# VHH binders against Probable chemoreceptor glutamine deamidase CheD 2 (cheD2): the designs that were tried, part 1

No score or structure here was measured in a lab: all are predicted.

Target 1, 172 residues: Probable chemoreceptor glutamine deamidase CheD 2 (cheD2), of Syntrophus aciditrophicus (q2lsl4)
Amino acid sequence: MNSKAIKPSCEYFLLPGYIFMSPEPYLISTVVGSSVAVALWDADSKLGGMLSFLYPFRESSAESTAIYGNVAITYMVRMFREEGAKKKNLRSQIFGGAESDCCEADQIAHENVKTARSVLKKHGIKVISEDVGGRLGRKIVYNTFQNEALIYKVNTLRNSDWYPYDGQGRQA
Below, numbering starts at 1 at the first letter of every chain, in headers, positions and changes, except where a header shows other numbers; antibody chains are not in Kabat numbers.
F, E and O are the ipSAE of ESMFold2-Fast, ESMFold2 and OpenDDE, as the mean of both directions, binder to target and target to binder. V2 is 0.75 times the mean of E and O plus 0.25 times the DockQ between their complexes.
[cut] stands for letters that were removed.
Atom coordinates printed by the task and the answers are left out, and those that the model quotes come from them; centres of patches stay.

## First folded at step 1 (VHH)

Design s01 (framework vhh_7pa5_2)
Fold by ESMFold2-Fast, scan of step 1:
Structure s01 (fold): chain B 172 residues (1-172), chain A 124 residues (1-124)
Amino acid sequence: as target 1 above (172 residues)
Amino acid sequence: QVQLVESGGGMVQPGGSLRLSCAASGFTFSDYAMSWVRRAPGKGPEWVSTISGSGGSTSYADSVKGRFTISRDNAKNTLYLQMNSLKPEDTALYYCAKTRFVYDSSGYYTFDYWGQGTQVTVSS
């Protein structure tokens, strides 16, 4: 009862490779390692959302999916514009891109962060905050009404860290 | 005033079933996630299950997964917990809790406005 109140009443757990946005207040939870999450927010309408991507660029032989940063970010910007958001009112935050001891994951982490920055810049979206890099994974709770994020850094991401999933990555 | 009133507890044999209910008032029920939390004698609170405001998402502790089902009726402002295949280890006082996502040093979910609880006893 003495803990800080969060005004949003609805929750959504964001899976890697997915995009979620809502005009209603939401608490969006996700976990990122070498992957990157991007929050996008309209200061005028309070429309907010988050995407989580695994790879920087779409493979030439693969269909476009939100697992690629260039595809996911471009799609989310389009969704916000279609809801009436004006570019001047859009704000973004970037999270993730932690380096692992595996050399491939280290390169992907760096490229994911670079891709988020470059694609947002290309769309003219202001990045107002970053919590990126290092060697620790992140648990993130993003409040779409207030455009604020709570971040917990962890050495290992565990199955018990996941909610509201059934442990198999599926939403009920 | 936020009020949560649990009911449906009782004594049951191992392998039996019980259905708990929680009647909520004093807030917009459909706007909040709701949880069941239990306290066994001499132990701290243990999270059991959570359901989103819309009812579209649910989550369960590993110890109850596959045996318990959380649900809600937003038209009646009521939360439910269907408990099947009960074990002696499920013996506890069960609380309904209004749930918020608040991160501090120890966790990112918090439970506000706990009810009085309903006792579940599984005979060994």
Scores: ipSAE 0.000, ipTM 0.115, lowest interface PAE 16.2, mean pLDDT 76

Design s02 (framework vhh_vobarilizumab_d1)
Fold by ESMFold2-Fast, scan of step 1:
Structure s02 (fold): chain B 172 residues (1-172), chain A 123 residues (1-123)
Amino acid sequence: as target 1 above (172 residues)
Amino acid sequence: EVQLVESGGGLVQPGGSLRLSCAASGFTFSSYAMAWYRQAPGKGRELVAGIYSGGSTSYADSVKGRFTISRDNAKNTLYLQMNSLRPEDTAVYYCARTRIVYGSGSYYEYDYWGQGTLVTVSS
């Protein structure tokens, strides 16, 4: 019920194609354009994490990686269950899928959002919030203990939008 | 009507300090996460600092240790204390209301920005 202070060392920048979850509270930051980020939270244990994927669905089993939404979400659900989370207590949030003037990017954006919704529904996980679509990129800062997100909509995604790298591109 | 009104910007010498304020109205301020972001001339917008409804904070690497975000829920006001200012901190600073998600399935949209306040750091 009360907010828990997050230590300065408990910050993680989530790269596209990665999944992050920790048993201790974290601030997870990421940037999404046509890509999609999904936050997953256990209401019972207050365990939280986030994934970021670039492409919607991989049907071929030759090389399955977390850059695909169906692979990433399924893997994250498995990670939560391995930590003892029960499916009925899981809640999700979806971010991203911004459209561009390029028709190819618009199609991928739509399919990424649809895939996130579809795969989460298949796993019986309630989507409690979405910030998706439109034409603006997003910078997201997610608190894993409180299941709370700060979302900044940006007209142009630049290297300076990526936390935790400083203005010179160096890791802080 | 939701309104965010920034103030406190101005011209300051390198190494100086400024305190920005954002007066919020038209919503339950204490229930929302709030943020400061900035846009330098010819650049995109960037997150400067965020504060959750519960008081936890986050900062861009470029401002860590120099800037402090805080809130006064009784006054519906968001603050940004800026110390050790650098020429590269020159930008229009904006107050933003952000999305809040609750475990009960309730949420608020990220819908509103202030008009901005100009901060110029130059000799």
Scores: ipSAE 0.000, ipTM 0.225, lowest interface PAE 14.9, mean pLDDT 78

Design s03 (framework vhh_rezetamig_d1)
Fold by ESMFold2-Fast, scan of step 1:
Structure s03 (fold): chain B 172 residues (1-172), chain A 125 residues (1-125)
Amino acid sequence: as target 1 above (172 residues)
Amino acid sequence: QLQLQESGPGLVKPSETLSLTCTVSGGSISSSSYYWGWIRQPPGKGLEWIGHIYYSGSTYYNPSLENRVTISVDTSKNQFSLKLSSVTAADTAVYYCARSKIVYTGSGTYTFDYRGQGTLVTVSS
């Protein structure tokens, strides 16, 4: 089916700490500040997805959740492999990790970006694009069929930036 | 100083075509480093991507709007335009034109670094 067959309902808003992947074409929207989003794409099957994590590393796998970058990225790679994607055809993009003037948030932002790069490299997944760092928040719309991301940089992230979801990240 | 300015009718009737133009000043639209696009914000909601165009005429559209949207570029006037057909009240929004930087060659990533101030388009009879 071509992209003209995609309905407006083929949109998904990705909440921090979640992973989304579909064999059907989707526009995945998310918002990142000091947090990081990673898009993963299979060039062969056109399978795409995105994850969003808040913190870089969790050592204990028993307590692991997708809010941690090492857990989220490793889980998404497994999901793609289970759907038949071959590692050589996988491509990734990294977004986010903006720094605030608060020293604590600056360190987390740096560690989040570093973790995304490190974990993707450990899995042998090529990072083809990055839009990371700086001081501006990012609004991202990712097309899973074409592996294209639209990023809008903003000085302040607002509730209105969570369209089509409410300010709490829930579908309205 | 790069500036983007939206222009076009602020009122469109249901079923008609919404038509906007973006005028670029202080920089050239005929740049291989940039894409030019449209985004919108309905009242009380967040930003929604509409589409982009490259100076060569290559276009990328939001699949949910693809059958209704056309973006064109006029490099001689340093302008690009949006046409959105068959409008309804749901298309009422502030429309922004924007420049997207190619951060990494060969990537499908588009980062907006400049945008216009926005223009309100109301769809009503």
Scores: ipSAE 0.000, ipTM 0.196, lowest interface PAE 15.2, mean pLDDT 77

Design s04 (framework vhh_7aqx_2; at its last look DockQ between E and O 0.10; V2 from the best seeds 0.00; counts 0 for: pae O 9.0 > 2, unsure alone 62.4 < 65, placed apart)
Fold by ESMFold2-Fast, scan of step 1:
Structure s04 (fold): chain B 172 residues (1-172), chain A 123 residues (1-123)
Amino acid sequence: as target 1 above (172 residues)
Amino acid sequence: QVQLQESGGGLVQAGGSLRLSCTTSGFTFSSYAFSWFRQAPGEEREFVGAISWSGGSTDYADSVKGRFTISRDNAKNTFYLQMNSLKTEDTAVYYCAAKTRFVYSGSSTYDYWGQGTQVTVSS
């Protein structure tokens, strides 16, 4: 009940192509460029999670994994429903989809954002905020208890931005 | 540390029954979904059956549906595969596997695996 009694000291680093959800308070950190992250939150139970996908739709010949936005968002909604969340209490936030000067990267970034919007709308889930597009990459820290995100915008994303921690979840 | 340990394998005649157990330690049992896989000689690993973290749903490969039953006992941190009407083609090493309900990356991704237990069905 009291905000001071609940501190999200637990951390989870979200890799591209993954979904993480917890009924316990977490700080979820991730990095997105042309990729997109979606936070999902249950206002009733304080259940929160985040996914990170790289491609908008699964092709018919491809394996069904969370690397595809359609698959990832649909699966996360199912995860929340299985925990007892009701659709009317779900809130979402969309991050990422930065555009580059390259034609192909620009197309994927735009399609990733459009896919997140369309799939969330299909499931009837309210999008309460977006931090999308532009040319800057994003480093995100999402608080699952409060449904709040800290966003750090960067001119260039490096390989090291995807691996800020060693194999044990500690900074190398 | 996390451990999954199979037991109950062995030699059985066609038409017989075996019950496999997978005893777990080092994690919160109720937060995990469980599955059984098998690998026959010269073949790749095959899905056999699954039980959800809540125990409310089960799924089976077509080849075992109606003959095998998966179940879980949260009080004992153990889950089971009851195998009835065994056939010679059920001969394989059987593996138990555990998957957290909190993380998803793909339908076949499992966090922990047992060492396997041999099941041999003779004609």
Scores: ipSAE 0.537, ipTM 0.775, lowest interface PAE 0.8, mean pLDDT 85
Fold by OpenDDE, look of step 2:
Structure s04 (fold): chain B 172 residues (1-172), chain A 123 residues (1-123)
Amino acid sequence: as target 1 above (172 residues)
Amino acid sequence: QVQLQESGGGLVQAGGSLRLSCTTSGFTFSSYAFSWFRQAPGEEREFVGAISWSGGSTDYADSVKGRFTISRDNAKNTFYLQMNSLKTEDTAVYYCAAKTRFVYSGSSTYDYWGQGTQVTVSS
């Protein structure tokens, strides 16, 4: 398996509610508290990407954004398909969904993880690794080419990383 | 119903200027980044330029850099391509395209496309 480990040449910081994909090797950094990040990888082309969403589910509409898990994941899958990826070659990883003792934060965190699992399953995509739950936030660095992730679990995140997400309201 | 409609195309002499408009409907304008593409006869569609969802960033093909400017008006759900110092090589059908601000791809994947408007630059 001549997997010449290609060193990523670029870095990208993934914000909540965004999706990033590139055929070039990238290091994607992201931070997740109550939110969930999903890495998607094509084992054949070595295409990798990552999404981050804040809320679990919204009815599908043209107005829906990647802030919602069902929208984000579906969109990411579409992107991969457009690049020629086959479902059988896709691999996913799920990160985040940490619990906070504040308000409905625990529920949102749980539902986010649940949604990620459900939607990936719906699309027939294998989840090969999960690091979810707990009470710590996560700082993640994901290598899109190798499908490898570094996770740093932290005690302190920005308030905006926890539900309710201050100032990052439902960006219409 | 999602709609992107180009306007402002036409015939212009080399050295002249044109302003293309892309009027949009059926989606949240502010949630999208926008791009212009063009396709000359017998050629592949090529990227002309893009503007970010916030309008704070623009990108242009090298062939049009310094001559073309993209802007957007969120109140009008319209974005523009100002074309100055036009050359005969700029003759093409120009297409506007929309991409959600939440998606970044190494490839040019856009959610919506206009029908195109003809720009002809004569010598």
Scores: ipSAE 0.009, ipTM 0.273, lowest interface PAE 9.0, mean pLDDT 86
Fold by ESMFold2, look of step 2:
Structure s04 (fold): chain B 172 residues (1-172), chain A 123 residues (1-123)
Amino acid sequence: as target 1 above (172 residues)
Amino acid sequence: QVQLQESGGGLVQAGGSLRLSCTTSGFTFSSYAFSWFRQAPGEEREFVGAISWSGGSTDYADSVKGRFTISRDNAKNTFYLQMNSLKTEDTAVYYCAAKTRFVYSGSSTYDYWGQGTQVTVSS
């Protein structure tokens, strides 16, 4: 009778350059360094999803893929709209953009965060939370139904941290 | 368990019609996009067509456009392929396939496949 929470039973491992959304509750896991992840959530229906992109911007339609922030965010907003969500009810969270001593990687990190903010604003979508910048990478577990993220800051991202296969694959 | 089962295959004369059905179980039908594929012996698997969830929009291979129609009935958890004006080159094993409609990467992969149903078009 006294249920306190809805616990998702499904998991998805979000790879860089991918967009994932589901009408069912999911735990979405991902890792970000200089890359950026964006969670998008419809407050009315509790529909949620997440994307991860590596580079900020691309204009060409022939080469426009979800590895670019402007493409990924625009496409995910369309995916939500196709499921009946209204932009005014969408809420977003931005994660990532860890800084680096490497000049090129540091510039990409900053530009990725700037692009996420800019494109979400262009679509009229509220950004309700950010966990961006700093020098630490992030592991993220996002609960799509409750719009909650657990963020683990790490000094070093291992290959298994990009794809947390070992912790989950050993149980199978 | 997630399952896809094709039915409605068989032998038909050229110029005739068949309707294939794909029934689904073990998952929410409306959360998945569906496609038909076919494979003739010794050939690569070929895309036939797909149906979108939201708009009733369909996409077809050029070889079947205007002759084949894809539809879905969410209440019956069933996905259909109506094949008209059949030709001998339509002879193949036909597969239904499902993927989550909500994953985009610039490449398309299917999570689940049926076992296939044989369609044979005689001249």
Scores: ipSAE 0.023, ipTM 0.418, lowest interface PAE 5.1, mean pLDDT 79
ESMFold2 (binder alone), look of step 2: mean pLDDT 77; pTM 0.783

Design s05 (framework vhh_8emy_2)
Fold by ESMFold2-Fast, scan of step 1:
Structure s05 (fold): chain B 172 residues (1-172), chain A 123 residues (1-123)
Amino acid sequence: as target 1 above (172 residues)
Amino acid sequence: QVQLQESGGGLVQPGSSLRLSCAASGFTFSDYAMHWVRQAPGKGPEWVSSISSSGSTINYATSVKGRFSISRDNPSKTLYLQMNSLRPEDSAVYYCAKEGTRYVYSGGSYDYRGQGTQVTVSS
């Protein structure tokens, strides 16, 4: 097992619609507005990861991709089980689902949070922390080794806010 | 940096055997556990087998236990998968992975380090 401290080279910027998992310690950074990010962690092995989804459910005619919360969470649970993680040792954290500051209530933000909660509950995965809702966007830095997250709440999310990370999920 | 080169796949009949190889470079092979993962067309990736750095601890997926054997040769930096009694459902691209391999998923495929080797079991 790699028990060393996280280095700058062990950073990953997570794009919406993606799932990232590693048995190596990583700092996973992402930004969420009405979208939702879910961190999943194995207390036994220290395996950790994060997903970011934009929409709650895949329609029957749409491609099955990680931009849909029900697909993304189910797939990530499968990834952890395939690496040998046991359900009883899995812990999750939910972030995002902020309402847009517009004329109409942002129904998608509410549905995204509800989907994350319901799918995790159906898989029997304990949600140990939430930072959801409100009107502020979030910048998240998640440590997969310690299962800890730093959350920065902001009125405006900009691509430059994650320098040295570019908008394509790469370390700049 | 890390490079993994799989080989040994091919087209075989049910009941046949194949031995897959994975040549590793760019890291100290003897320090890391190694894994075999496979992906069939239209399916998600499936973990197949794992072996510890010394070769002392070995695990298999239920679907291949008793038919497949994982092994390693640390001096030659090579990982092997001996596949016996092959079935049509074993048809897939087989990838080797180093402990600490990153898994990235977006739309029906993982991001693997190696190019994989195709195994097709057909009568």
Scores: ipSAE 0.018, ipTM 0.394, lowest interface PAE 5.8, mean pLDDT 79

Design s06 (framework vhh_8k46_1)
Fold by ESMFold2-Fast, scan of step 1:
Structure s06 (fold): chain B 172 residues (1-172), chain A 122 residues (1-122)
Amino acid sequence: as target 1 above (172 residues)
Amino acid sequence: AVQLQASGGGFVQPGGSLRLSCAASGRTFSSYAMGWFRQAPGKEREFVSAISGSGGSTYYADSVKGRFTISRDNSKNTVYLQMNSLRAEDTATYYCAADTRIVYESGSYDYWGQGTQVTVSS
């Protein structure tokens, strides 16, 4: 069924530690490894956005930034509420939290996913979809008008995959 | 399960256009993500384009972005690849593929169709 689909003409390439939100239809592209991306969508207004964070939790206000999941998610929820979104109409999707080395030392991937779930639950926001964990990085294209994501799983993430994003990721 | 039939290939001069079709049979076509891949002689199979089950999300390889358009008609169980401004480098056998997930997974599509040959030559 393609007859009623409206396709965004605008693209935004989301870097780690950033939040992007727009009432205009966008294709938001991002790349996540051990990091996590969260899409937030208002079913009523079609307002959509995505954040990308690297670390789970920060309590200190002096060094708070969107690189931390609790800060980023809380800030994005407030942005949506300030634009008139009602909590009952908000939906979220969680992506990422993969481990390239699963054997020891790097628990950040698991903590990032756990933090996203916990903070969204605290705010009463329904998580309608997850694509998390495993060993593969992800390239994500999120459509804010349709609330749909295309996820391309990749064995190796390259520095150039962060911007611009074209869904490749194989090294020659 | 999904069975796929690709068609629409042929000979075309550089700068020309072709439209490929992928006809699917199966119980839940609209829930499958669909993709196009191509393989030139002596090269690996490479990704070309993908479309979500609803048609709301599309993805393109950088080499075809702006020239190719993927679309679907779920009432006809068909996916299309409109190829414009064709180049000699687009010469390949083109394959369609379906995945039961709404997630595109590189090289991991569940169902593949037979190929259709595209030759771009002057």
Scores: ipSAE 0.000, ipTM 0.215, lowest interface PAE 15.5, mean pLDDT 76

Design s07 (framework vhh_7pa5_2)
Fold by ESMFold2-Fast, scan of step 1:
Structure s07 (fold): chain B 172 residues (1-172), chain A 124 residues (1-124)
Amino acid sequence: as target 1 above (172 residues)
Amino acid sequence: QVQLVESGGGMVQPGGSLRLSCAASGFTFSSYAMSWVRRAPGKGPEWVSTISGSGGSTSYADSVKGRFTISRDNAKNTLYLQMNSLKPEDTALYYCAKDYTYSSGSTRFVYDYWGQGTQVTVSS
């Protein structure tokens, strides 16, 4: 009997501009519009994580904020490597980058997706799945042990989809 | 106009059984994979099971494998979930979901619509 079980209360809500990773099984939930979420997974150790960034690229500076895709992705890759993960065993998935009616938001969405692909490629990390672009936002639940993502495409959100947060992903 | 209406939920004791139904309309039912997704109070959604458009392929979350059976009747535009050997941890709102895409062996499940849900409560 294979008794693969994740702990009943292992859940983390990922806010935009943050990174979460764990060798313990977690369900990581996040919401992305023009922003992008990236899941990173080590097939060998089952170490998994997800980041959510809002803006594509920032030149190196004193800022260590994960709101920039190049900073967030590079930071998470480094942390996986420090935990002993080998690049050949790393897998990534990219989500988000929805376009709006506003041309500026469309440009940021496109650049966010482009940056995620570009930075992952630079680090030699295989992208095994993408759900990007279009006009619908996404609510994502990512299982770090199985490397599986559940994606709900959203034109509008239910009140319970935001619990325990307000409509902007902050504590209500 | 896509409509998904779940039914069949209720309160049962551990070890009990329930059969959920989902009535679908507004799209060519047999052309889309369908899934059951659940959400416990205060938690995000968890994928439970998927069935291909033809019904020829099924997949289950490890937590329900061997206890739950997904099926569909394309002539009636209805999706089913037979739940046996129910456990307290199965307590959740269960949603019927129309898949945006489905790929056998895929690591992702994408939905462009889901219903209002039906409540399943398993308690002593």
Scores: ipSAE 0.005, ipTM 0.364, lowest interface PAE 10.2, mean pLDDT 79

Design s08 (framework vhh_vobarilizumab_d1)
Fold by ESMFold2-Fast, scan of step 1:
Structure s08 (fold): chain B 172 residues (1-172), chain A 124 residues (1-124)
Amino acid sequence: as target 1 above (172 residues)
Amino acid sequence: EVQLVESGGGLVQPGGSLRLSCAASGFTFSSYAMAWYRQAPGKGRELVAGIYSGGSTSYADSVKGRFTISRDNAKNTLYLQMNSLRPEDTAVYYCARYETYDSSGKTRIVYDYWGQGTLVTVSS
């Protein structure tokens, strides 16, 4: 049954600070270090998506962007609700928040994971799995149809891990 | 509930024309960018044409000069006028909505919703 297979045209590479959601089956790929990715899935409709945020909390809604975990998660929950998803059917997975010995990135990593957990709990969203912390970066391939993630842990992210994007995370 | 319903596909000879329609409901149509995609047997889905909420349009190189995308916000309907059709235009054509927020690329929210499709066959 090819209708359940994800085709190359249904692949999306998620940049840090972005949110992607689709009712169509997608393979969403992203790379996270101290940043955190959250997958959200509606068990009823099979609607799935993923966000990637860099910083934990922005108190003011003015100038708020998806680079902040509280803004990104709240916005994605709203997107799912607007599509008719019920909170009891929503499932989430948290990835990333790796610590490094560079500057204060370790504190940001910890606060990012803590923020994802607290915001999802505030919205009543069940977290069904986590792959967080440690010192290894992660490349994640998330299947929105099956609600399954493949996680590749790496000591150093290579330029090729960002293809087709440049070293600054921009589309080439 | 978001719904996108495509129509207007059919069998046409090379050099012929077809007009596809997409009836949208369940969202504020005028606020969203809309697109037509297609998928031929053995190929992935490819963007054919896009139209922004403000009316600006974009086209794949393979269809420039032959296809015209348009919208009627009062009727919540998206159109694709297809002229000078070629056998390689044979595909299922899908209506999709998407939105992009930051033109600088610093923040982008992407939400894709696809319709069921309408089959276009270009053959003698």
Scores: ipSAE 0.005, ipTM 0.235, lowest interface PAE 10.9, mean pLDDT 78

Design s09 (framework vhh_rezetamig_d1)
Fold by ESMFold2-Fast, scan of step 1:
Structure s09 (fold): chain B 172 residues (1-172), chain A 126 residues (1-126)
Amino acid sequence: as target 1 above (172 residues)
Amino acid sequence: QLQLQESGPGLVKPSETLSLTCTVSGGSISSSSYYWGWIRQPPGKGLEWIGHIYYSGSTYYNPSLENRVTISVDTSKNQFSLKLSSVTAADTAVYYCARTYTYGSGSKYVIRFDYRGQGTLVTVSS
């Protein structure tokens, strides 16, 4: 298959705490440190998406948001099923959860990765790839048409990794 | 000196669309450094981030609200607006408009806001 089947104009910059999915081919880009991104893909419909969460688990709360991994993953699975995806055709990839020299960030990083694995397993979704842990931040470009990710590892993530992009994934 | 001010109806009927406008003064909304967003606080509960917009018109929404939310920007009026469709009593809250920015520290990344309006109470009731 030609790996350049996607159009350059189909780009989305995914912010932390957000979920994006589309039946049309997209390049979804995001940046994760101790946070985690999860790609979800339906092999049958070619429906693909990515979520990015900051914290692992929130127990029952009326104000649940996608910044929590259990909320974000459960919501994305529901979105895929509402579009007609069958769980047996769903595939996932996990990215992020890097440790820092800061003790609290190390704990959150480990818990974020464990939460992604456990919630996906609870939903019966196969994890086909992981690029997690270590000390390096990650810049990720995910292709929803081919279910492939390009990962750039960096020693430090900065505000400038986010600020240059407008809402269309272009540099401002 | 930068000021944000919410405006719009304080009462909305169930199933209707909540519409609010934020007027920005003392600074330009056409800034490449910031997003402009909406946050709400239901009675007795914490703050919930609704979404934000870049001056180019690009939007990012809280996924739990995404299918009901539309945020738009009018750079000629230095304003941005919120529409929340199909409202219920659960949407009763004080609504704030805010200037948003990103903050990264080590391996962390967070969305923050530095200026917000005074807030406007919106009650969903028949």
Scores: ipSAE 0.000, ipTM 0.099, lowest interface PAE 16.7, mean pLDDT 76

